# Ledger of designs, part 38: VHH binders against Mitochondrial amidoxime reducing component 2 (Mtarc2)

Target 1, 303 residues: Mitochondrial amidoxime reducing component 2 (Mtarc2), of Mus musculus (Mouse) (q922q1)
Amino acid sequence: GTVAWRRTRPRRRRQLQQVGTVSKVWIYPIKSCKGVSVCETECTDMGLRCGKVRDRFWMVVKEDGHMVTARQEPRLVLVSITLENNYLTLEAPGMEQIVLPIKLPSSNKIHNCRLFGLDIKGRDCGDEVAQWFTNYLKTQAYRLVQFDTSMKGRTTKKLYPSESYLQNYEVAYPDCSPVHLISEASLVDLNTRLKKKVKMEYFRPNIVVSGCEAFEEDTWDELLIGDVEMKRVLSCPRCVLTTVDPDTGIIDRKEPLETLKSYRLCDPSVKSIYQSSPLFGMYFSVEKLGSLRVGDPVYRMVD
Key: E = the ipSAE of ESMFold2; O = the ipSAE of OpenDDE; V2 = 0.75 times the mean of E and O plus 0.25 times the DockQ between their complexes.

## First folded at step 16 (VHH; framework vhh_lunsekimig_d3)

Design ff4 (from ee5 with A97V; at its last look DockQ between E and O 0.38; V2 from the best seeds 0.00; counts 0 for: pae E 14.1 > 2)
Fold by OpenDDE, look of step 16:
Structure ff4 (fold): chain B 303 residues (1-303), chain A 121 residues (1-121)
Amino acid sequence: as target 1 above (303 residues)
Amino acid sequence: EVQLVESGGGVVQPGGSLRLSCAASGFTFSDYALYWYRQAAGIERELIATINSGGRTDYVDSVKGRFTISRDNSENTMYLQMNSLRAEDTGLYYCAVGTYDWETGNYFQYWGQGTLVTVSS
């Protein structure tokens, strides 16, 4: 048996160019709820992880399984989350604190949910937290669901059927990709154009990068941060959710979205993807799993 | 109102060819990706071909090398050239246009009425 020595093509030594530094990391355990700032995170194929808590693995849904976001219920952004080893603690204005186990019994009901027209499963977190959200939002009956790794996520093929060139990845309840990144400089640029300044929380990134020029992140294809290798997926199309004030839960429906539309529209060649949505921030997939920390240099990997 | 109208379906012998057309109206045709779906009897509708606004195409493996999706933006029409047809290609063929409404978080798909393709000896 001729052992065909697969000549491992010498991995062309990729050159690393530092383009910035990680200034902030956020995880959003519950979709549309307040982010949790962390100093360190694991990056998995499905997104960021802090301990047992994964980014956007929880989601509020209607009784029929449809996704609920801050677009419909802006006050969701006021729900704060404290991470514990085995529990999530939720707090919101006018509500009593509720504690949820991170690990759910396998006997809990699995719901058919729908996000952006796509089907996905979610395990029910129980009646208590359902009632908590229902009482908090006061609009209709809601449930909280959790994604688990035994479930099938939404695939790139389903998310972007016309974009076969995209990396193959799977997500739970994130909108588009596992990792969302924005530079501080981009926010500064935006704020020079706004009467009312906005903070980074309006845009709900996972990773914030300092030390680069405004919108330089748009040019980054492959990144090395800590031990994590990331690949660009798409620009982040912005929606009305960016007009929700993260401190008050009030939705403006205009700014900063209108301002972004004035100068951050996509190229006509990719209008099928982004349509009229302005672009602010970048989506990445995780190519090499690892960990990153606040303060880590951000390297562009260039051939 | 978005309208999609398929045509060109019919009965063909195995190994034969057929060209489907989809006339579109009610939206800026050139800005959107377009899709061909098919649905065989008793089977769920499946995506078989895609063409984005830039003209890039994608196909499912079962039709690769045999089917060609194309678009004419001047005529607001998309096409599916089907060659080397097989019995398993029998079904209702639908053209579709889809879009994400990022503001609402909703995905919209518009479909034609479908055209029947029958491959039979």
Scores: ipSAE 0.027, ipTM 0.410, lowest interface PAE 5.0, mean pLDDT 91
Fold by ESMFold2, look of step 16:
Structure ff4 (fold): chain B 303 residues (1-303), chain A 121 residues (1-121)
Amino acid sequence: as target 1 above (303 residues)
Amino acid sequence: EVQLVESGGGVVQPGGSLRLSCAASGFTFSDYALYWYRQAAGIERELIATINSGGRTDYVDSVKGRFTISRDNSENTMYLQMNSLRAEDTGLYYCAVGTYDWETGNYFQYWGQGTLVTVSS
């Protein structure tokens, strides 16, 4: 049905059921690039933050502002990032490292960018890092852009216009939601089905949970972790991009995706949302801001 | 090739009615949610109505009770019945379909070219 403006279902006194423990927290500052494991993070309405570094607030674009797809440039997964006080340090195979400031001059150009068919702005990070990515990828000219919170992000209504029941949120360059979560048990189960085992990093979650059954996260609606309350958005549909080996940058195009398709297709009743994409992991929005850390219990909030 | 072609726009007096059509091709029409957007001069397109593959409808408050979205899966056509039209309804009306792109891993929209609705005295 239609969600009334400004009305969220009133929260009643609720039971907390521990369903697991946070085992890993990842932030991916630059979309498609290697993640950074952290012990503690702030969780904002636009995703995870560690100090001044925010999850997917940077992305590589072509000169015309279109996002670079991981299908075109899978070697992006090999770009590693070191977080320093006011700087990011980037490293990649065959490249000298480059350092860029997190705070950009306000005079830097603001690009009109396009990401998954939606318009979004990004501030140019300068010619030096643009040349760095262009030299690394070699296929055309690229630029790096940064989102800041004064810009308009992509809203739930633009991301999911046919799913009016979803709660309101906004994202910068994440695919679809502020937070992505997978359990360790789900990966262990997947790996029992694969000849070549895969790492959690293939799936790029922000939060990894231990101590639950495989795919139990499919049933989690509202979570409390540390100070943070989160609400389920949708399952994460997987595509060929999950076949990029995070250690080699080689795209397989088949596995682990084909194995996932053999047992993780959606219920027929929701095929209009997911089609033939296999589901692995869950998307969440942030309902109460706060901090969380590795080792925090994960609670499901139950009416 | 995904194609969406709107028709049925025109000039109408306040309080009048129009029925817009959106003819679709290049995809399995019955599997997808469909949308009507409108765009007044100089502003961003706004979503006004949706209909999912199962026929469930939703509307923005400003058109609720006046506009009715419907679909005919046998004709690959979506409709927008617009009643009690107001000057503020003037604009280009676009139909859209959201589809999943396996290569990008996300949902995105295809748009028609728009049909003009002018509500003037």
Scores: ipSAE 0.000, ipTM 0.260, lowest interface PAE 14.1, mean pLDDT 86
ESMFold2 (binder alone), look of step 16: mean pLDDT 80; pTM 0.779

Design ff5 (from ee5 with G98A; at its last look DockQ between E and O 0.45; V2 from the best seeds 0.00; counts 0 for: pae O 6.0 > 2)
Fold by OpenDDE, look of step 16:
Structure ff5 (fold): chain B 303 residues (1-303), chain A 121 residues (1-121)
Amino acid sequence: as target 1 above (303 residues)
Amino acid sequence: EVQLVESGGGVVQPGGSLRLSCAASGFTFSDYALYWYRQAAGIERELIATINSGGRTDYVDSVKGRFTISRDNSENTMYLQMNSLRAEDTGLYYCAAATYDWETGNYFQYWGQGTLVTVSS
């Protein structure tokens, strides 16, 4: 095991400035499915963990291994998940509940999957849950796969080949980064501009922060929450998925995305990264593993 | 139809220079990150140089200071200036263009057919 010598950067006496408080924590066991609110979470190098369940370590795929998201199947956001010690319970409108083991047999087939043009492995969760998703979505045959920590994740180099300055991390099925953070104030600001108000669930963050100004999170480089240290990776470019109503599973394809485009476009200097996508929320990597809880103060680490 | 066509390859002596070109057509060139890859005989293809849509460049250590990647969006062409060539630089050089559409979640990647660079005394 190549002990990646984490260069212990000399502990420069960093000052802590409180910038907010954790108001919500969500984990999304299955990509594009409904989030699970939790009071406490572990933060690992690959994202949030609650017990044995890890954020976005499950994913719906087509039979050919291609990723399926709420962009293609908006009704995925209606699949609710109950976390148990050894099982996930899935529920959806018009469906009977199905119970899945968190731990899969090693004999289960491993699929070659593709996310956003990148290859990644996934262990098949079995025919029963595959049929469940197929019956629920009613469009084509689907499979559910689980990422195994023994598998190789998608690395920063692969995710952002032109951005060598980014910190190194690995993810399973998250789009871009291990941790996604949004402030309540930013949502309030957005809603002042919308005819139809949207809730935080439209944007599927892991951590919600209260007590800061709108879009103050854009300025946060290094954070301490609980005993977790995080570092900013990128702003979150928003896509059509934000137009999926989390309560109905209906995709609007316009709002709130168009409104965001009107005032939250990136600086021209970073257009190569974000293109025409509006920015809402921040991506973080985990620099120091630990735990955080709802109610924990959020500190900015400043030199 | 999307096309990437490499040119400029050939035989050169150690210490010599070559300039590779990659002419692109059939897509919005300015929106794409551009890449040069090379493949030596019996070795896996490797990324050697990158220029993003904004003009930021990156290089593998083995070519740093010797190779320069550039792009001309008006001509839909990318270049690789190779100086101080070494025998180990011998291989088939490929140009590639890629972009990620955050709105749709689609990833697009295109490849050229390659141009051969031979560094030999």
Scores: ipSAE 0.022, ipTM 0.352, lowest interface PAE 6.0, mean pLDDT 91
Fold by ESMFold2, look of step 16:
Structure ff5 (fold): chain B 303 residues (1-303), chain A 121 residues (1-121)
Amino acid sequence: as target 1 above (303 residues)
Amino acid sequence: EVQLVESGGGVVQPGGSLRLSCAASGFTFSDYALYWYRQAAGIERELIATINSGGRTDYVDSVKGRFTISRDNSENTMYLQMNSLRAEDTGLYYCAAATYDWETGNYFQYWGQGTLVTVSS
C-alpha cells in the first residue's frame, strides 16, 4: 500500500507509495574508474558523498584538458579506489598503489577542462598521480583533476538547453545528473535476453532498488528515500561505454548495448532528446538533502 | 549539408499578422527540437518559442498568446504565426534546430540566416 504523508510546513499534501527498497549504494569518486559500494551516504545537491569523498569529483584528462572516459581508455574501469576520510588509495593491474590527499593545495594549477562539449574547471592533483595514470594507460600523457564546490559546475541550462522545463541543478563530472538509479528487476530482465550475462556495474548506478517490477523506475517522478527527496530528470541514454566489462576492462562495442536497442528505444515524441540511444535507468536531481542507506524503503511521492 | 532557410519576413502595421516559415534539409527533421529566436538592433539574440519532436511548445512571456509555433514534419517546415504585432517585435528572426548525440556527448545546433520583420506605421 501507499502511505499518506504531510510535510511539517503547510503546503500541498502528498501521498506515498512504497515502490521498493534500496539494495545497493555506489559512489564513483573518479569518473570511469571502479565504484565503491557503501551502506550509508549523504545525498548532496551535487550527488552522493561519504565523508570527504564525492561521486565523480575526480576525472582523468589529457594535457589539453579534454576528459578521458572508459570509451577511449577501457582499462580505467579496473582502477580500484579505497575510500578514506582524507585520502584516496588507487590500485590497478600491474601498478604499485598510490595514495593522494583529498584536500589539495590551493596553489595547484586549475585546468580549463572539456567534458561533453562543456567547459569546467579542475584542480591538478599533482605530478605523481599524473605519472601513475600515464604509466598505467601508456597511450599519452594524462593528468588527474579534482572539482571543488568553489568552482562553477555544469548547470541544467547548459546540460540540456533544449529542455527548458527541467528543474535546476548542477554537477561536477557526472555525465548528466547528481544521482543515477536502476532497479534490480530491470537488470534481471535484461539478462534474460543476453547470452553472456552482465552485472549492475556495467551501468554505474548510484542507487539500486529491489522489490519492484522491471522498468518500473521509468515512471518514477518524485522519490523519498530516508530523508532525501529526489526528482526525475531524464531516462539514462546508453552508449558504447556500457559495453566495457568492469572485471576485464575489455570493450565489446556491441553487447549489452545492441540488445538494449532492440526493446528500449524512446518514443518518437522525445527523439530530439534521446535519438537512437537505448534507455536504461533514470537520472534524478536532489530536492531535499539528507542521508540514505541500504535497506531504506523507496517511496514514490504523488499528489 | 544542413540548411535552414527562413522566409515570410517583411513590413507589417502594428496590430497586424505575419507568418514565418523555416524550411529544413540535410537532417531528419522529425527528430529535432526547433526554435525561433529574434534579435533587435543592439540586443542579443533571444529565444522566443520552442517546439520539440513530439509537438510540445513553450514561449517567452512577451509573445505568449500572440505567437504560435508549429511544425509540419511531412514538409520539413516549421512556422511562426505572429499576431497582434507590436513595434518591439521588430527584428531579425532566426530558426534553429537542435538534438543530442549520446554516443559522443555532443549537442548539435544549426541556425538559419534570418528573416527581417519590421513593425511600423
Scores: ipSAE 0.259, ipTM 0.655, lowest interface PAE 3.7, mean pLDDT 89
ESMFold2 (binder alone), look of step 16: mean pLDDT 82; pTM 0.800

Design ff6 (from ee5 with Q109D; at its last look DockQ between E and O 0.01; V2 from the best seeds 0.00; counts 0 for: pae E 18.0 > 2, placed apart)
Fold by OpenDDE, look of step 16:
Structure ff6 (fold): chain B 303 residues (1-303), chain A 121 residues (1-121)
Amino acid sequence: as target 1 above (303 residues)
Amino acid sequence: EVQLVESGGGVVQPGGSLRLSCAASGFTFSDYALYWYRQAAGIERELIATINSGGRTDYVDSVKGRFTISRDNSENTMYLQMNSLRAEDTGLYYCAAGTYDWETGNYFDYWGQGTLVTVSS
């Protein structure tokens, strides 16, 4: 059992300052597919959970185990997911719906998968759903895999080997961190600079916060939402995936990414981390597990 | 043509040291993460060391503290300094270059032919 050294931070009476309100919560069961809006979520050490469904615990892969995202297959963003107690229902344009069990048999094959150069395991979800994705995308053979909590996640050490100051956490198939947060005000600011307005769905956050100033989230170190305590990890570097239209599945490859690059580049001092990627949104880890709801106040914890 | 050529392998006694080199050509060396893999007889190839394009390094536990991966972008060469070698370190060592293309969402690797390291008394 990996003894997660919970640094028991001495319970210093931290002052709470409200900085906003939770306006939206999204879970993305399958990486690069449509998010599911929920009113309440559990926050675990590995990300958000709604019932038995966990954020980005499913992933489409090639037959060789390599990750497939909306960068390669933009139409993935059109796959909608309905959450049921024991099943996921997938729908997509031109396809018949398919129903998948949330719990897979232990006898299902485990694949070696690769995400952004790192290895991780995934249990095969079966031939039926594999064929479904293959038929939908029509480019090559694909499979769907599920992360099992018995498997080893990608650790902070592997994700950020030179960033030893980061809190230790594990993730399944999220890019970088368990929780992704963006403010409404930041989106508004971005849209003032765009000819074609974009929705929040372009950026695929878990938590959306209202009632703050644009990019105020960049200054948040520790948050309390509901009974969940979160700690800032890093800013979210944006890539070409942000140029995929969530309604059409068409990839622009330019906007809003070019606009973001014009005014949201990182400080030179942290270029080693973010390189030339513009920053939009914040990554958080979960320090105290709990639940949060839409409408909950967002507090900054200050000393 | 992309080429990765390993060198520096050989026979060494337990506790000894070797330095492996990987000379690269045919691609933009500085843009790639670099890897050392090894394959022992009858065992699957395993990743043992990584250095990304920015110079960040990572190691498997079995080689931590003993092996050091480095790169010289000016020479298009990657190195693996191996100290305190053990019998279990015996195997064919492969150099690899990999990158993730953010535009295509694809990860791909180039591989060398390997160099043999034998640790025996």
Scores: ipSAE 0.005, ipTM 0.250, lowest interface PAE 12.3, mean pLDDT 90
Fold by ESMFold2, look of step 16:
Structure ff6 (fold): chain B 303 residues (1-303), chain A 121 residues (1-121)
Amino acid sequence: as target 1 above (303 residues)
Amino acid sequence: EVQLVESGGGVVQPGGSLRLSCAASGFTFSDYALYWYRQAAGIERELIATINSGGRTDYVDSVKGRFTISRDNSENTMYLQMNSLRAEDTGLYYCAAGTYDWETGNYFDYWGQGTLVTVSS
């Protein structure tokens, strides 16, 4: 008999091509607030985590639940966060520091929040930190809310309803994806085109990669870093938030965005996705969970 | 229709003062962050001062301590008080307003046409 020879044709063994090295890892606990550089991180399906602190699981809202970002309140970028086991410590210019627990009472109010045209829940972090942000920003009453994994996040289908080919994932308060990546070379190239040099922090990446050519990350589809496998979602379209100086909290509204528009607009074939927004950096979803650290090689997985 | 109209520019001697106004119409003024930009001859516009909807202000170093931004929401007007003027303050001064549209998720900007400030002996 010949039946034993009729096997299915499995997918060819994946080959690895090293494309760079992780040079920085950033976690941004509170949306629009200052990031924290870390040496090692766990990658969950909803983004980076260091200890009990998760990337963009906190955001500032108005009393009615509408999101507040550095576009409206640029000084949010000056709020710094210290990572601790059970607490966040917040500091900002002119303010006494405040410490708040990461684990909130289950009885705290759950707000119906609005984020980029989508509804999402957030648990109130208490009156003390709400008053702290209100005193800092001074314009109206603000509150801090926290997402937890018992809540429904924003899914790929909600974020990209016309792009049904994208892999499924879910995010809390990140703009569009669990992980954002930029190469150092791309920033160096951008800075050769600018009068006022900008820092990587203007772009708020989670992972920074060294050892590749400028904009090489535009071509990366599937990556292996440490234990983690990641799959490309889309390029990151940039908006006016990119023009907020992370050291001063002053919004320029023009640079580096206008320079990016001069050479980073999308190919016409994908204009339906990106419109006139310039592209800088890449969004990824996490396909295989695990840990990664500064110094890990970055591999492209190829067929 | 949204409009921002600057006024108050003119010619002054070094060390002098001017007060610029930006009159706004066509939007809910109190909800907007407001900005002053300036453009010296041959260079790009630069942001110099901001005031958010609640009155918090920020300035670039070159004008800090000399310029004061303010707003009067009852008159839909923003101001820039400029003291101790220097030759390098010469340029076109623009007001701008921005807000976030919570329903669409888009950010919107509006711009004035500029008012000329000349600081010369």
Scores: ipSAE 0.000, ipTM 0.122, lowest interface PAE 18.0, mean pLDDT 85
ESMFold2 (binder alone), look of step 16: mean pLDDT 79; pTM 0.777

Design ff7 (from ee5 with Y100R; at its last look DockQ between E and O 0.02; V2 from the best seeds 0.00; counts 0 for: pae E 17.0 > 2, placed apart)
Fold by OpenDDE, look of step 16:
Structure ff7 (fold): chain B 303 residues (1-303), chain A 121 residues (1-121)
Amino acid sequence: as target 1 above (303 residues)
Amino acid sequence: EVQLVESGGGVVQPGGSLRLSCAASGFTFSDYALYWYRQAAGIERELIATINSGGRTDYVDSVKGRFTISRDNSENTMYLQMNSLRAEDTGLYYCAAGTRDWETGNYFQYWGQGTLVTVSS
């Protein structure tokens, strides 16, 4: 039996070029709620993880299972979250704090939820927190649901039916991708065009990068950060949610979105993806799982 | 009013060729991804070909190498060239145009009424 020595094609040593530094990392445990700044994070195939808490694995829903975001309830951005080993502590203006277990009993009801036209499951977090959100928002009855890894996420094929060339990944309640990245320089650029300056929290990124030029992140295809390898998916199309003031929860429905529309529209060749939505930030998938920290260099991997 | 109108369907012999057309109106055609679906009798409708706004195409395995989807934005028309037709290609063929509304996050499609393709000896 001639052992055909499969000549392992020498892995072309990818060249690393530093393009920036991680300046901030945010996790958003509950979709549309306030982000939690962290110094270190694990990057998984489904997004960022800090301890037992995963990015956008919780979501507020109506009783019928439909997703609720800051688009409909801008005040959600005022809900702050404290991470503990086994608990989330929620706080909001005018509310008493509530503590939730990170791990839910398996006996808790699973809901059929609807997120951006797609079906996804969510485990009910209980009546207490449901009532808390209901009392806070004061508009209708709400529930809080949690995604768990036993559930099926939303696949790339469903998220982007026309874009079969995209990487295969699965997400829970993130809009489009596991990781969202924006550079500080891009924000600075935007702010030169705005009367009222906005901070990075308006755009809710997971990773902020310093030390690069404005919108240089648009050119990054493959990144190495810490021991995490990421691959570009798409640009982040922006919507009215960017007009929600993260400090007040007031939505003005105009800025910075109108300004972005003036100079950050997509190429006509990709309008089927982005339509008239301006582009600000980049979506990435995780190709190699690992960890990254604030202060880590950001490398572009080039062939 | 949004309209998609398929044409070009008919009866062909196995091994034959057929070209379907879909004329669109009432929306910005160039901004939409375009699709061909087909539905055989007793079978669920299936996506068989896609072309995005940039012209990138994708096909299901069963039609790869035989079918070609294309678009003419100047005429607001999409096409499906079908070669080497087989009996299993028989069905109603639908054109669709789709895009995502990022305000709501919902993906939506406009649909034609369909055109019948019959491959029979």
Scores: ipSAE 0.386, ipTM 0.717, lowest interface PAE 1.1, mean pLDDT 93
Fold by ESMFold2, look of step 16:
Structure ff7 (fold): chain B 303 residues (1-303), chain A 121 residues (1-121)
Amino acid sequence: as target 1 above (303 residues)
Amino acid sequence: EVQLVESGGGVVQPGGSLRLSCAASGFTFSDYALYWYRQAAGIERELIATINSGGRTDYVDSVKGRFTISRDNSENTMYLQMNSLRAEDTGLYYCAAGTRDWETGNYFQYWGQGTLVTVSS
């Protein structure tokens, strides 16, 4: 059996191929709301974390618990978040700022929420912030909920049961996986095809990589960045949400999505997974926890 | 220095109980999923229980209902309460910290050195 002096499980010998450099790191505390650019982040099994603030651990819901995204309420992308030690500060056009505690009372209601056809729980963040979002969006009553890591998360296995290579992992309110990655080169290539150029924030990645060829990330299976090892889960399928301008909150409904459909549809062999959605960016699960930062080399791990 | 140290192993009769502990140091314990593995003589190491960073658990069928994994993030310690022990539970028990996986063949960032559990009449 295993001897006492081993610290890490033995693994196959691996070669590292540098494929790029981390150029940006983003955390999106509230689903569909504006991201926060950071220089360094901790990478947990449920996604990126900076201090007490976790990626997509907050979500706006209707009173019945159904999720609300920028697809339904495009102006959500204009809600900016300031990372405070024990508090979130939210700002939006035409609104007074609001401050809410990250640590919620255990007595706050736990909602049964619905996200992409899956049930997930969320703890109510209180009436004040609920009224704030309701006043901002004006279309109906809304509430803000927070995921707690003691709650059951979501897995992509329920969404893609026929895909045998998927691993079992859990997320809070992200669509699919703990980490989302796009290269700068892929955006540059897309922009050569568009009349009106778009910025990376349309696509809401956690990690942006420079120094590679366009769409090279489509081939990356296992990555080492800083201390963190990650494994490919799926390509990121895109919908009309990607047509929301992150600076104006105006949904185009057509571009850049229609252009992506012209050259980024999946191979027929995997159409059961992606259907007619164009692919842009990659989802990753976290295999080895740690930290990473802007400027870190990105290595592909090869056998 | 990063360490995972198991304790609580020993000799017990069938039907008995043991509680294993895994004390962690040198990393941010609350961010990691944690695992218990078991290795019987002549067999590859098998994953038997998992607990994610938020406390959600899962078990292999052979131990479900008999073993309970738990964690105390304030004490940087993971536990395995083992009840209704059987002779086939005999083996070297390891704790590990890292990412979730389906089987023992995956990478882990940190491993303990193991604690021996012997179940015999």
Scores: ipSAE 0.000, ipTM 0.180, lowest interface PAE 17.0, mean pLDDT 83
ESMFold2 (binder alone), look of step 16: mean pLDDT 80; pTM 0.786

